# VH-VL binders against Adventurous-gliding motility protein Z (aglZ), part 1

Every score and structure here is a prediction.

Target 1, 119 residues: Adventurous-gliding motility protein Z (aglZ), of Myxococcus xanthus (q1d823r4to122)
Amino acid sequence: RVLIVESEHDFALSMATVLKGAGYQTALAETAADAQRELEKRRPDLVVLRAELKDQSGFVLCGNIKKGKWGQNLKVLLLSSESGVDGLAQHRQTPQAADGYLAIPFEMGELAALSHGIV
Below, numbering starts at 1 at the first letter of every chain, in headers, positions and changes, except where a header shows other numbers; antibody chains aren't numbered by Kabat.
ipSAE, averaged over its two directions, is called F for ESMFold2-Fast, E for ESMFold2 and O for OpenDDE. V2 adds 0.75 times the mean of E and O to 0.25 times the DockQ between the complexes of E and O.
[cut] marks letters that were taken out.
The coordinates of atoms that the task and the answers printed are left out; those that the model quotes come from them. Centres of patches stay.

## First folded at step 4 (VH-VL)

Design ca10 (from c12 with heavy chain G108S; framework fv_tocilizumab)
Fold by ESMFold2-Fast, scan of step 4:
Structure ca10 (fold): chain C 119 residues (1-119), chain A 125 residues (1-125), chain B 107 residues (1-107)
Amino acid sequence: as target 1 above (119 residues)
Amino acid sequence: QVQLQESGPGLVRPSQTLSLTCTVSGYSISSGYYWSWVRQPPGRGLEWIGYISYSGSTTYNPSLKSRVTMLRDTSKNQFSLRLSSVTAADTAVYYCARDTSPLDYLLSKYYFDYWGQGSLVTVSS
Amino acid sequence: DIQMTQSPSSLSASVGDRVTITCRASQDISSYLNWYQQKPGKAPKLLIYAASSLQSGVPSRFSGSGSGTDFTFTISSLQPEDIATYYCQQYYSYPYTFGQGTKVEIK
């Protein structure tokens, strides 16, 4: 099961379509608050998490997930349009690091391949 | 060093649009950081209005979102605030400030590190 | 929105006193809290970030502690130049929200 946290509806649907095609069940959350509610209901195997959410930085949410009750058992793939490749490489070196990173824009095949590699 | 300076009319009439510009020196606004507006009504506390990122993405306080627009002018190294349909409740000192988001990844520590001196805007007929 | 409540709203203390201000968040914000000092007629100045980290150049008499919903800011030995209003600010979620401020005056 994959939880996609992304406020851009068309982009979220594109990611869900690709991941469903790869054999994953998907759920969508538009906000960090919605994502927190989904995590409390049912643990996913992977969270695909946009850094630029309207209600909370995805970097903050990533840190909370990694420090929380699931820790390393819950994988996070962090997507960013603002951080660039170098910024994401720096984040990988922090205690709040995600399990994978993609700079936007990316090709949808990269999303599927990276998701497979980290779950 | 980095400096921020607000400019714009200090008097705005009710129902008009409040317009302020922040001029940044010592750092290019398109190279990083989020660039924010924060206001403070006389004798009261601080209210975050929103930010515009170095790439031009915006996030606004939901309480003000329908009235707020932020723009950047990278050739002048400026970012601006427009607040429409003003009333007396919008009378405040307006600050521009640099938000370290998202660039301080070491501990996800986000704060306002540089502020303008503030510009008082009075909404009065 | 996350509501930030400071206590007390104002205080008067003597030079050399230990001053303590508290800040409560309406929900868990982990350690995503900053403290700012604002002197009359001036913009706010960052003192403490991430609940407990002292900003470079800020005197060591200032400190912060806490996590979750309850936070404390301390001035270990109040100086005359510390007359100011102090604000906590959460950056856990948007919109960023500030406490109402605590005005610190010297007796």
Scores: ipSAE 0.263, ipTM 0.804, lowest interface PAE 5.0, mean pLDDT 88

Design ca12 (from c12 with heavy chain Y105W; framework fv_tocilizumab)
Fold by ESMFold2-Fast, scan of step 4:
Structure ca12 (fold): chain C 119 residues (1-119), chain A 125 residues (1-125), chain B 107 residues (1-107)
Amino acid sequence: as target 1 above (119 residues)
Amino acid sequence: QVQLQESGPGLVRPSQTLSLTCTVSGYSISSGYYWSWVRQPPGRGLEWIGYISYSGSTTYNPSLKSRVTMLRDTSKNQFSLRLSSVTAADTAVYYCARDTSPLDWLLGKYYFDYWGQGSLVTVSS
Amino acid sequence: DIQMTQSPSSLSASVGDRVTITCRASQDISSYLNWYQQKPGKAPKLLIYAASSLQSGVPSRFSGSGSGTDFTFTISSLQPEDIATYYCQQYYSYPYTFGQGTKVEIK
């Protein structure tokens, strides 16, 4: 099961379509608050997390997930349009590091491939 | 080095649009950071209005979202605030500020490191 | 929205005194809290970020501590130039919110 946290509705639907085609069950959250609510209901195998959310930085949410009760067991794929490749490479070096990273724009096939690799 | 300076009318009539510009020197607004507006009514505390990123994406305080627009002019190295349908409650000193760097997120840092001097806007007829 | 409650609203102390200001968040904000100093007629100035990190160029007499919901800002030995209003600010979620401020005066 994959939780997609993304404020841009059409982009979220595109990612959900690709991941469903790859055999995953998907759920969508538009905000960090919605994501937190979804995480409390049930644990996903993977969180696809946008860094640029409307209500909270995805980097902050990533850190909270990694420090939380599932830290090591819940995988996070972090997506960013603002940080670019260099910024995401630096985040890999922090204690709050995600399990995978994609700079926007990316190919949808790359989303599917990375999701397979980290789940 | 980095300096921010607000400019715009100091008096706005009720129901009109408040328009302010922040001129940045010493750093290109399109090279990084988020660029914010914060206001302070006379004798009161601080209220965050929103930001525009170096790439042009915006996030606004939900309490003001329906009335706020932020734009940037990269050729002039400026970003602006428009607040529509103003009332006396919008009377405040308006500050522009440099908000956060994507690179600072890695260290858990989000703060205002450079501020303009502030521009008083009075809403009165 | 996350509400920040700051206390006291004002205080008077003597030069050399230890001054303590507190800030309480309405929900857990981890360590995502800043402290600013604002002198009359001036813009705020960052003193402390991430609850406890001293900003470059800021005197070591200023310090911050706390996590979760309860935070403390301390001036270990008050100086005349420290007369100002101090604000806490959370950056855990949007909108960013500030405490109501603590006015620090001598005497």
Scores: ipSAE 0.049, ipTM 0.722, lowest interface PAE 6.8, mean pLDDT 86

Design ca13 (from c12 with heavy chain Y110W; framework fv_tocilizumab)
Fold by ESMFold2-Fast, scan of step 4:
Structure ca13 (fold): chain C 119 residues (1-119), chain A 125 residues (1-125), chain B 107 residues (1-107)
Amino acid sequence: as target 1 above (119 residues)
Amino acid sequence: QVQLQESGPGLVRPSQTLSLTCTVSGYSISSGYYWSWVRQPPGRGLEWIGYISYSGSTTYNPSLKSRVTMLRDTSKNQFSLRLSSVTAADTAVYYCARDTSPLDYLLGKWYFDYWGQGSLVTVSS
Amino acid sequence: DIQMTQSPSSLSASVGDRVTITCRASQDISSYLNWYQQKPGKAPKLLIYAASSLQSGVPSRFSGSGSGTDFTFTISSLQPEDIATYYCQQYYSYPYTFGQGTKVEIK
């Protein structure tokens, strides 16, 4: 199961469509708060997480997931439009690194392929 | 060295729009970082107003969101604040500041690293 | 919004004293807290980031600690130039919020 955390509605729907087409069950959250509620309902195998959310940085939520109750076993794929390749490389070096990274814009096939490799 | 400097009218009439500009030197605002406005009423604490990113996306404090607009002028290396329908409660020193962005920081290093000197805006009739 | 409450609102101490200021968040903010110093007539200056990391160029007498909801800021030996108002700030979620400030004066 894949939880998609993305504030931009059309982009979230596009990602959900691609992942459903690849055989995943998906849930959507528009905010970090909505994501927290979804994680409490049912633990996903993967969180596709936008760094630029409207209520909280996705980098903060990623760190909270990795060191908190959602644990080391929950995989995170971090998406960023602002960080670029260099910023994402820097985050990858931290103790709270995500399991995968995609710089926006990316091809939807990359999302599906990387999600499969992580899960 | 990076420097930020506020400019704009120091006096604004009630119900009008407060307009301030921050001029940045030593770094291109379109190259990275988030660019913020923070205000401080006389004798009171600090209130974050919002930011505009290097790409032009904005996030505003919900308490001010209906009245706030931030814009950037990349050719002049400036970003601006417009606050509409001002009242005496908007009298404050207004600071522009640079946020450390995801581009330039490790997890846990999110702060305001450069500030303008502040510009006092008085709202009076 | 996350409310940040500082204690005390003001204090007076002697040169050489150990000064402690506390900051409490209305919810868990992990370690996403900064401390700023603001001298009269000047912009705030970052002293401590990520609850406990000392900013480059800042004297070692300043320190921070804590996580979750309770944080402390300490000046180990108060100097005359430390007369200022000190603010905590959370960056866990938007909007960023500051404490009300603690004014530090010398006796």
Scores: ipSAE 0.235, ipTM 0.766, lowest interface PAE 4.9, mean pLDDT 85

Design ca15 (from c12 with light chain Y94W; framework fv_tocilizumab)
Fold by ESMFold2-Fast, scan of step 4:
Structure ca15 (fold): chain C 119 residues (1-119), chain A 125 residues (1-125), chain B 107 residues (1-107)
Amino acid sequence: as target 1 above (119 residues)
Amino acid sequence: QVQLQESGPGLVRPSQTLSLTCTVSGYSISSGYYWSWVRQPPGRGLEWIGYISYSGSTTYNPSLKSRVTMLRDTSKNQFSLRLSSVTAADTAVYYCARDTSPLDYLLGKYYFDYWGQGSLVTVSS
Amino acid sequence: DIQMTQSPSSLSASVGDRVTITCRASQDISSYLNWYQQKPGKAPKLLIYAASSLQSGVPSRFSGSGSGTDFTFTISSLQPEDIATYYCQQYYSWPYTFGQGTKVEIK
């Protein structure tokens, strides 16, 4: 199961379509608050998490997930349009590092391949 | 040294638009950081209004979002606040502040490290 | 919105005293909390970020601790220049929210 946290609805649907085609069950959350509620209901295997959410930084949510009760048991793939490849590489060196990173824009096939590699 | 300075009218009539400008020196607003407005009604606490990023994206406090617009003028190194349909409840000292750097943003460290001196705006008939 | 509640609302202490202020969040904010000092007629000044990290140039008598919902700010030996109102601020989610402030006065 994959939880997609993305405020841009069409982009979220595109990612869900790709991941469903790759054999994953998907759920969508539009905000970090919705994502937290989904995480408390049912732990996914992977969270695809946009850094630029409307209610909270995805970097903060990523840190909360990694320091929280699931820790390394819950995988996070961080997507960012603002931070770019170099910024995401810097985040990878922190204690709150995600398990994978994609700079927007990216090819949808890369999302599927990277998701497979980390779950 | 980085300095922020607010400017704009100190008196605004009810129902009008409050307009303030923050002039930044010592750092280019388009090179990094998030640029925020925070207000403080007389004798009360602090309320975050919103920010505009170095790239021009904005995030506003939901309680004010329908009335707030923030813009940047990179050629003048300024960012501005417009608050429409003001009432007496909008009387406050308005501060501009430098919010988080892009590096600290991705590291999950957000804080206001430089502030303007504040501009008192009174909403009165 | 996340509500931040400070205690006490005001206090009066003597020079050299240990002063403790608390801040409580309405939900878990991990360590995403800052502390600011505001002197009369001045803009706020950052003292502590990420609950416990001392800002560069800030005297070591200031410290912060806590995580989750309960946070503490301490002045180990109060000085006359510390007369101010102190605010906690969460940055876990937008909107950023501040406590109501704690006014510190010297006897």
Scores: ipSAE 0.294, ipTM 0.791, lowest interface PAE 3.9, mean pLDDT 88

Design ca16 (from c12 with light chain Y92W; framework fv_tocilizumab)
Fold by ESMFold2-Fast, scan of step 4:
Structure ca16 (fold): chain C 119 residues (1-119), chain A 125 residues (1-125), chain B 107 residues (1-107)
Amino acid sequence: as target 1 above (119 residues)
Amino acid sequence: QVQLQESGPGLVRPSQTLSLTCTVSGYSISSGYYWSWVRQPPGRGLEWIGYISYSGSTTYNPSLKSRVTMLRDTSKNQFSLRLSSVTAADTAVYYCARDTSPLDYLLGKYYFDYWGQGSLVTVSS
Amino acid sequence: DIQMTQSPSSLSASVGDRVTITCRASQDISSYLNWYQQKPGKAPKLLIYAASSLQSGVPSRFSGSGSGTDFTFTISSLQPEDIATYYCQQYWSYPYTFGQGTKVEIK
């Protein structure tokens, strides 16, 4: 199961379509608050997490997930339009590192391939 | 050596647009950080208005969302606040502030480390 | 929005006293809390970030602790220059919200 946390509906639907085609069950959360509710209700195998959410920084949510009770057992694929490849490379070197990273824009095939490698 | 300074009219008529500019020295606003506006009505607490990032993306307080616009002018090293349709409730000292370092924003750490001196804006007829 | 409630709203203490201020969040904010000092007529100044980290250049008599919903700010030995209003601020979610402030005065 993959939880997609993304506030842009069309982009979220595109990611869901690609991941469903790759054999994953997907759920969508538009906000970090919705994502937290989904995580408490049913732990996914992977969270595809946008850094630029309207209600909370995805970096804050990523850090909380990685330092919290789910820790290493919950995989996070972090997406960012603002940080770029260099910024995400810096995040990868921190104690709060995600399991995978994609700089927006990216090819949808990269999302599917990276998700397989993480899960 | 980083300094922020607010400027703009101190008196705005009800229903008009409040406009303030923050001039930054000692650091290029396009090189990093998030740049915020925070206000404080006389004798009351602090209210975050929103930020504009080094790349120009914005996030606004939902309570003010329909009335707020933030812009940056990288050639002058300035960022600005426009608040439309003002009322007496918008009377406050307005501060600009630097939010989060380049690494700390990646770590999900946000804090205001440098502030302007504040500019009092009175909304009256 | 996350509500931040400070206690007390004001206090008076003597030079050398230990001063404690508390801040309560309406929901779990982990450690995503800052403390600011605001002297009369001045902009706020960051003292503590991430609940317990002392900002560079800030005297060691200031400290912070707590996580989740309950946080404490302490001045171990109050000095005359510490007369100010102190604010907590959460940065867990947007909008960032501040407590109502605690005014610290000397007797």
Scores: ipSAE 0.438, ipTM 0.840, lowest interface PAE 3.0, mean pLDDT 88

Design ca18 (from c12 with light chain Y91S; framework fv_tocilizumab)
Fold by ESMFold2-Fast, scan of step 4:
Structure ca18 (fold): chain C 119 residues (1-119), chain A 125 residues (1-125), chain B 107 residues (1-107)
Amino acid sequence: as target 1 above (119 residues)
Amino acid sequence: QVQLQESGPGLVRPSQTLSLTCTVSGYSISSGYYWSWVRQPPGRGLEWIGYISYSGSTTYNPSLKSRVTMLRDTSKNQFSLRLSSVTAADTAVYYCARDTSPLDYLLGKYYFDYWGQGSLVTVSS
Amino acid sequence: DIQMTQSPSSLSASVGDRVTITCRASQDISSYLNWYQQKPGKAPKLLIYAASSLQSGVPSRFSGSGSGTDFTFTISSLQPEDIATYYCQQSYSYPYTFGQGTKVEIK
């Protein structure tokens, strides 16, 4: 099961389509608050998390996930349009690091391949 | 080193659009940071309006009912605020401010480090 | 929206006094809390960020502490130039929100 946290509806659906095609069950959340409610209802194996959400930085949510009750058992793939490759490389070196990173734009095949590698 | 300065009309009539520009010196707005507007009605507290990022992405306070637009002019090193359909409740001192860089965001450093002097905008007929 | 409540709304103290202001968030904001000083007619000035980090160039008599929902700002020895309104601000989620401010006056 994969929870996709992304505020752009069409982009979220494109990612869900690719991941379903790769054999995952998907759920969508549009905000960090919705994502937190989904995590409390049912723990996914992977969270695909946009850094640029409307209500909270995805970096903050990633840190909360990694420091919280799920810890390292819940995998996070962090997507960012603002941070670029170099910024995401820097986040990888922090205590709140995600399990994978993709700079937007990326090819949808990269999402599927990286998701498989970290789940 | 880094300086921010607001400019624009100090008087706006009800129903018109409030337009302000922030001129930044000492740093290129397209090189980093998030660039915010914060307002303060006379004798009251601070309200965050929104930001425009170094790349042009925007986030606005939902309380302003989609009346806000922020734009960048990288050639002039400026960013601007447009607030439509103004009423007397929009009378305030408007500040532009520099928000945390993307790198500082990753390091947990989220704050407004440089502010403009503030520009009073009065909404009156 | 996250509501930020400051206490007290105003205080009067003497030069050399220890001044304490508290800020409470309506939900857990971890350590994403900043403190600003605003003097009459001037823009706010950042004093403390990330709950307890002193901004460069700010006097060491200013300090911050706390995490989660309860935060404290302290001036260890009040000086005449510290007369101002102090605001807390959460940077945990959008929209960013400020406390209502605490006005500090000298007796």
Scores: ipSAE 0.096, ipTM 0.754, lowest interface PAE 5.9, mean pLDDT 87

Design ca2 (from c12 with light chain S30N; framework fv_tocilizumab)
Fold by ESMFold2-Fast, scan of step 4:
Structure ca2 (fold): chain C 119 residues (1-119), chain A 125 residues (1-125), chain B 107 residues (1-107)
Amino acid sequence: as target 1 above (119 residues)
Amino acid sequence: QVQLQESGPGLVRPSQTLSLTCTVSGYSISSGYYWSWVRQPPGRGLEWIGYISYSGSTTYNPSLKSRVTMLRDTSKNQFSLRLSSVTAADTAVYYCARDTSPLDYLLGKYYFDYWGQGSLVTVSS
Amino acid sequence: DIQMTQSPSSLSASVGDRVTITCRASQDINSYLNWYQQKPGKAPKLLIYAASSLQSGVPSRFSGSGSGTDFTFTISSLQPEDIATYYCQQYYSYPYTFGQGTKVEIK
């Protein structure tokens, strides 16, 4: 199962459609708070996490996931429109690194391929 | 040395738009960091209004977001705050502040390291 | 919004005293908390970030600790120039919110 955390509803639906087509069950959270509730309710295999959420930085949520009780057992694919390829490469070298990264805009095929490689 | 300085009218009438500009020296606002506005009503605490990033993306305090607009003018190295439909409750000292480098943003470390001196805006008729 | 509550709202202490201020968040904010000093008529100044990290150039007598919902700010030996209002601030979620402030005065 894949939890998609994205405040922009149409983009979230597009990602859900691609991942469902790739054989995943998807759940949507529009805020970090909703994502935290969903994680406590049912652990997914992968969190697709937007860095630019309306209620909290996705980088903060990523750090909480990676340094928290799930640790490396919960996979995170981090998406960012603000941080380019170089910025995301820097995050990859930190203690709270995600398992995958996509700079927005990206090809939807990349989302499916990278998700498969992570899970 | 990085310096921030607020400018704009110190008196605004109720229902009008409060407009302030922050001039930054010693660092290009388009090269990095997030650029914030924080206000403080006389004798009270601090309230974060929002920020505009080095790329122009904005995040506003939900309590103010229907009235707030932030813009940047990279040619003048300035960023600005517009707050519409003001009332007496908007009387405050307004500070601009530099918020978080891009690297610290990635690391989940957010703080205000440089501040302007503050500009008092009084809303009165 | 996350509410930040400081205690005490004001205190008076003597030069050389250990001063302790507490800050409580209405929900778990991990270590995403800063401390600022504000002197009358001046802008706030960052002292501590990420709950316990001392900002460059800030005297070592200032320190911070805590995690989750309960945080402490300490001045190990109060100096006359430390007379100010101190604010905690969470950056765990938007909007960023500040405590109401603690006024520190010399008796």
Scores: ipSAE 0.410, ipTM 0.832, lowest interface PAE 3.3, mean pLDDT 88

Design ca20 (from c12 with light chain A50Y; framework fv_tocilizumab)
Fold by ESMFold2-Fast, scan of step 4:
Structure ca20 (fold): chain C 119 residues (1-119), chain A 125 residues (1-125), chain B 107 residues (1-107)
Amino acid sequence: as target 1 above (119 residues)
Amino acid sequence: QVQLQESGPGLVRPSQTLSLTCTVSGYSISSGYYWSWVRQPPGRGLEWIGYISYSGSTTYNPSLKSRVTMLRDTSKNQFSLRLSSVTAADTAVYYCARDTSPLDYLLGKYYFDYWGQGSLVTVSS
Amino acid sequence: DIQMTQSPSSLSASVGDRVTITCRASQDISSYLNWYQQKPGKAPKLLIYYASSLQSGVPSRFSGSGSGTDFTFTISSLQPEDIATYYCQQYYSYPYTFGQGTKVEIK
């Protein structure tokens, strides 16, 4: 099970299509608030999390997940259009590090490959 | 040494558009950080208006979203606020501010570390 | 929106007193709270970030604590230059919201 947290509807659908094709069951959350609600309802194996959400920084949500009750058991793949490869490499060195990172734009094949590798 | 300074008309007529510019020195606005506008009506508290990122992405306070536009001019190292259809309720000191250090941005720790001096905008006929 | 409520709205204290201001969030914001000082006619100045982290260059008499919904800001020994209005601010979610402010004055 993969929860995709992404405020841009078309991009979220594209990621869901790729991950379904790779054999994952997907759920979509458009906001961090919806993601939090979905996490309380049913724990996924992986959260694909956009840093630039419309209601909250994805970095804040990532930190809450990693410091919370699911921290070590819930995998996070963090996506960012603003941080670039260098910024995401720097986040990997922090206490709130995600389990995987992708700088936008990326090839959809990379999303599927990284998701497989960290789940 | 980073400095922010607001500029723009101090008097705006009701129904017109309020336009302010923030000039940044000591740091390139396209190199990092989020660049915010915060206002304070006379004798009242602080209200966050929104930000524009170093890449040009914007996030606005939903209460103001339909009236707010933020733009950046990277060649002049400036970012601006436009607030349309103003009323007397928009009378306030307007501050520009830098949001979040590079490291703290990645840690999810956001704060305003540098502020302009503030520009009073009065909405009056 | 997340509502931030400060208490008290104003206080008067003597030089050397311990001053305590509280801030309550309408929902759990973890540690995503800042404290600012604003002197008359000036822009706000960051004092504390991430609930308890002291900003570089800020005197150690200022401190913050708390998490979740209840937060405290303390001035351990009030100085004349501390006369100001103090604001808490959450950055857990957009829009960022501020408390109404606490005015600190000296007797």
Scores: ipSAE 0.412, ipTM 0.822, lowest interface PAE 3.2, mean pLDDT 87

Design ca22 (from c12 with heavy chain S53H; framework fv_tocilizumab)
Fold by ESMFold2-Fast, scan of step 4:
Structure ca22 (fold): chain C 119 residues (1-119), chain A 125 residues (1-125), chain B 107 residues (1-107)
Amino acid sequence: as target 1 above (119 residues)
Amino acid sequence: QVQLQESGPGLVRPSQTLSLTCTVSGYSISSGYYWSWVRQPPGRGLEWIGYIHYSGSTTYNPSLKSRVTMLRDTSKNQFSLRLSSVTAADTAVYYCARDTSPLDYLLGKYYFDYWGQGSLVTVSS
Amino acid sequence: DIQMTQSPSSLSASVGDRVTITCRASQDISSYLNWYQQKPGKAPKLLIYAASSLQSGVPSRFSGSGSGTDFTFTISSLQPEDIATYYCQQYYSYPYTFGQGTKVEIK
């Protein structure tokens, strides 16, 4: 139901644990390439997407998802450690806007609450 | 008004570490952007080495990753490249470049808008 | 790594001619492609970003188009100062990769 795209293993597991506790089924991808394969295998309801991935900018992947075949039907929650709250607020005003945003670090309760609001 | 300038030794012996510094004027490297190194062997094309984000995080070309380190010195408004275990294949003009505006980064638009003049590094005994 | 192939590798044209250079990516890169101009002994200069956006201060005779795997760069009316090598560059994935370059000369 929820695909988590995050290269930091412990952080990805923490997010998966919180979302499973909230009743979601989760899948993990460590890279944008792995995420693309998971998206083609089964469309999730939500992608939790880290902006800082090793193989590709998450902002590029977000734009590709939003311009692609699912467009607005596939929800994206964008996480960033490098973009502050102001930067993410600016991204919200673009044609490639995600459906939700979290600046790292955040409280895990925020992830669950925003995921519920998006799907 | 923004200017980038490479500096460092023009000659490096095989097996040594190549060390270059990029001095930035007209903009604080801690205020935004990604700061990149790109090289060009004589008579050949361009190869991206990697970048350092204004926060200090780095991304390197996988083909060079085991040999590359990038650091920033915000007090001097500089960022640097260290490339270890050099061989003759590392002979190139090395450019530092500014990568992506603070606004365009969020739109997934990455490009090199300002470049240093380039510094030729020859790896020879 | 994504391979970028430019065609032709070199060309000679007359002042006022329309010059077209193509760039092919080994996989779909959407519109995440830039074009640079490099004059002898100088650093590259950004001309086009995001496949078709003209960089501020760059003459309107330069244009870019394309998406997916096939991209085109055009100089609508070649000027003497346009003698240079032109490079495409993808930024869809890491590492960023460049084409081999197209050398443009005047007849």
Scores: ipSAE 0.394, ipTM 0.827, lowest interface PAE 3.2, mean pLDDT 88

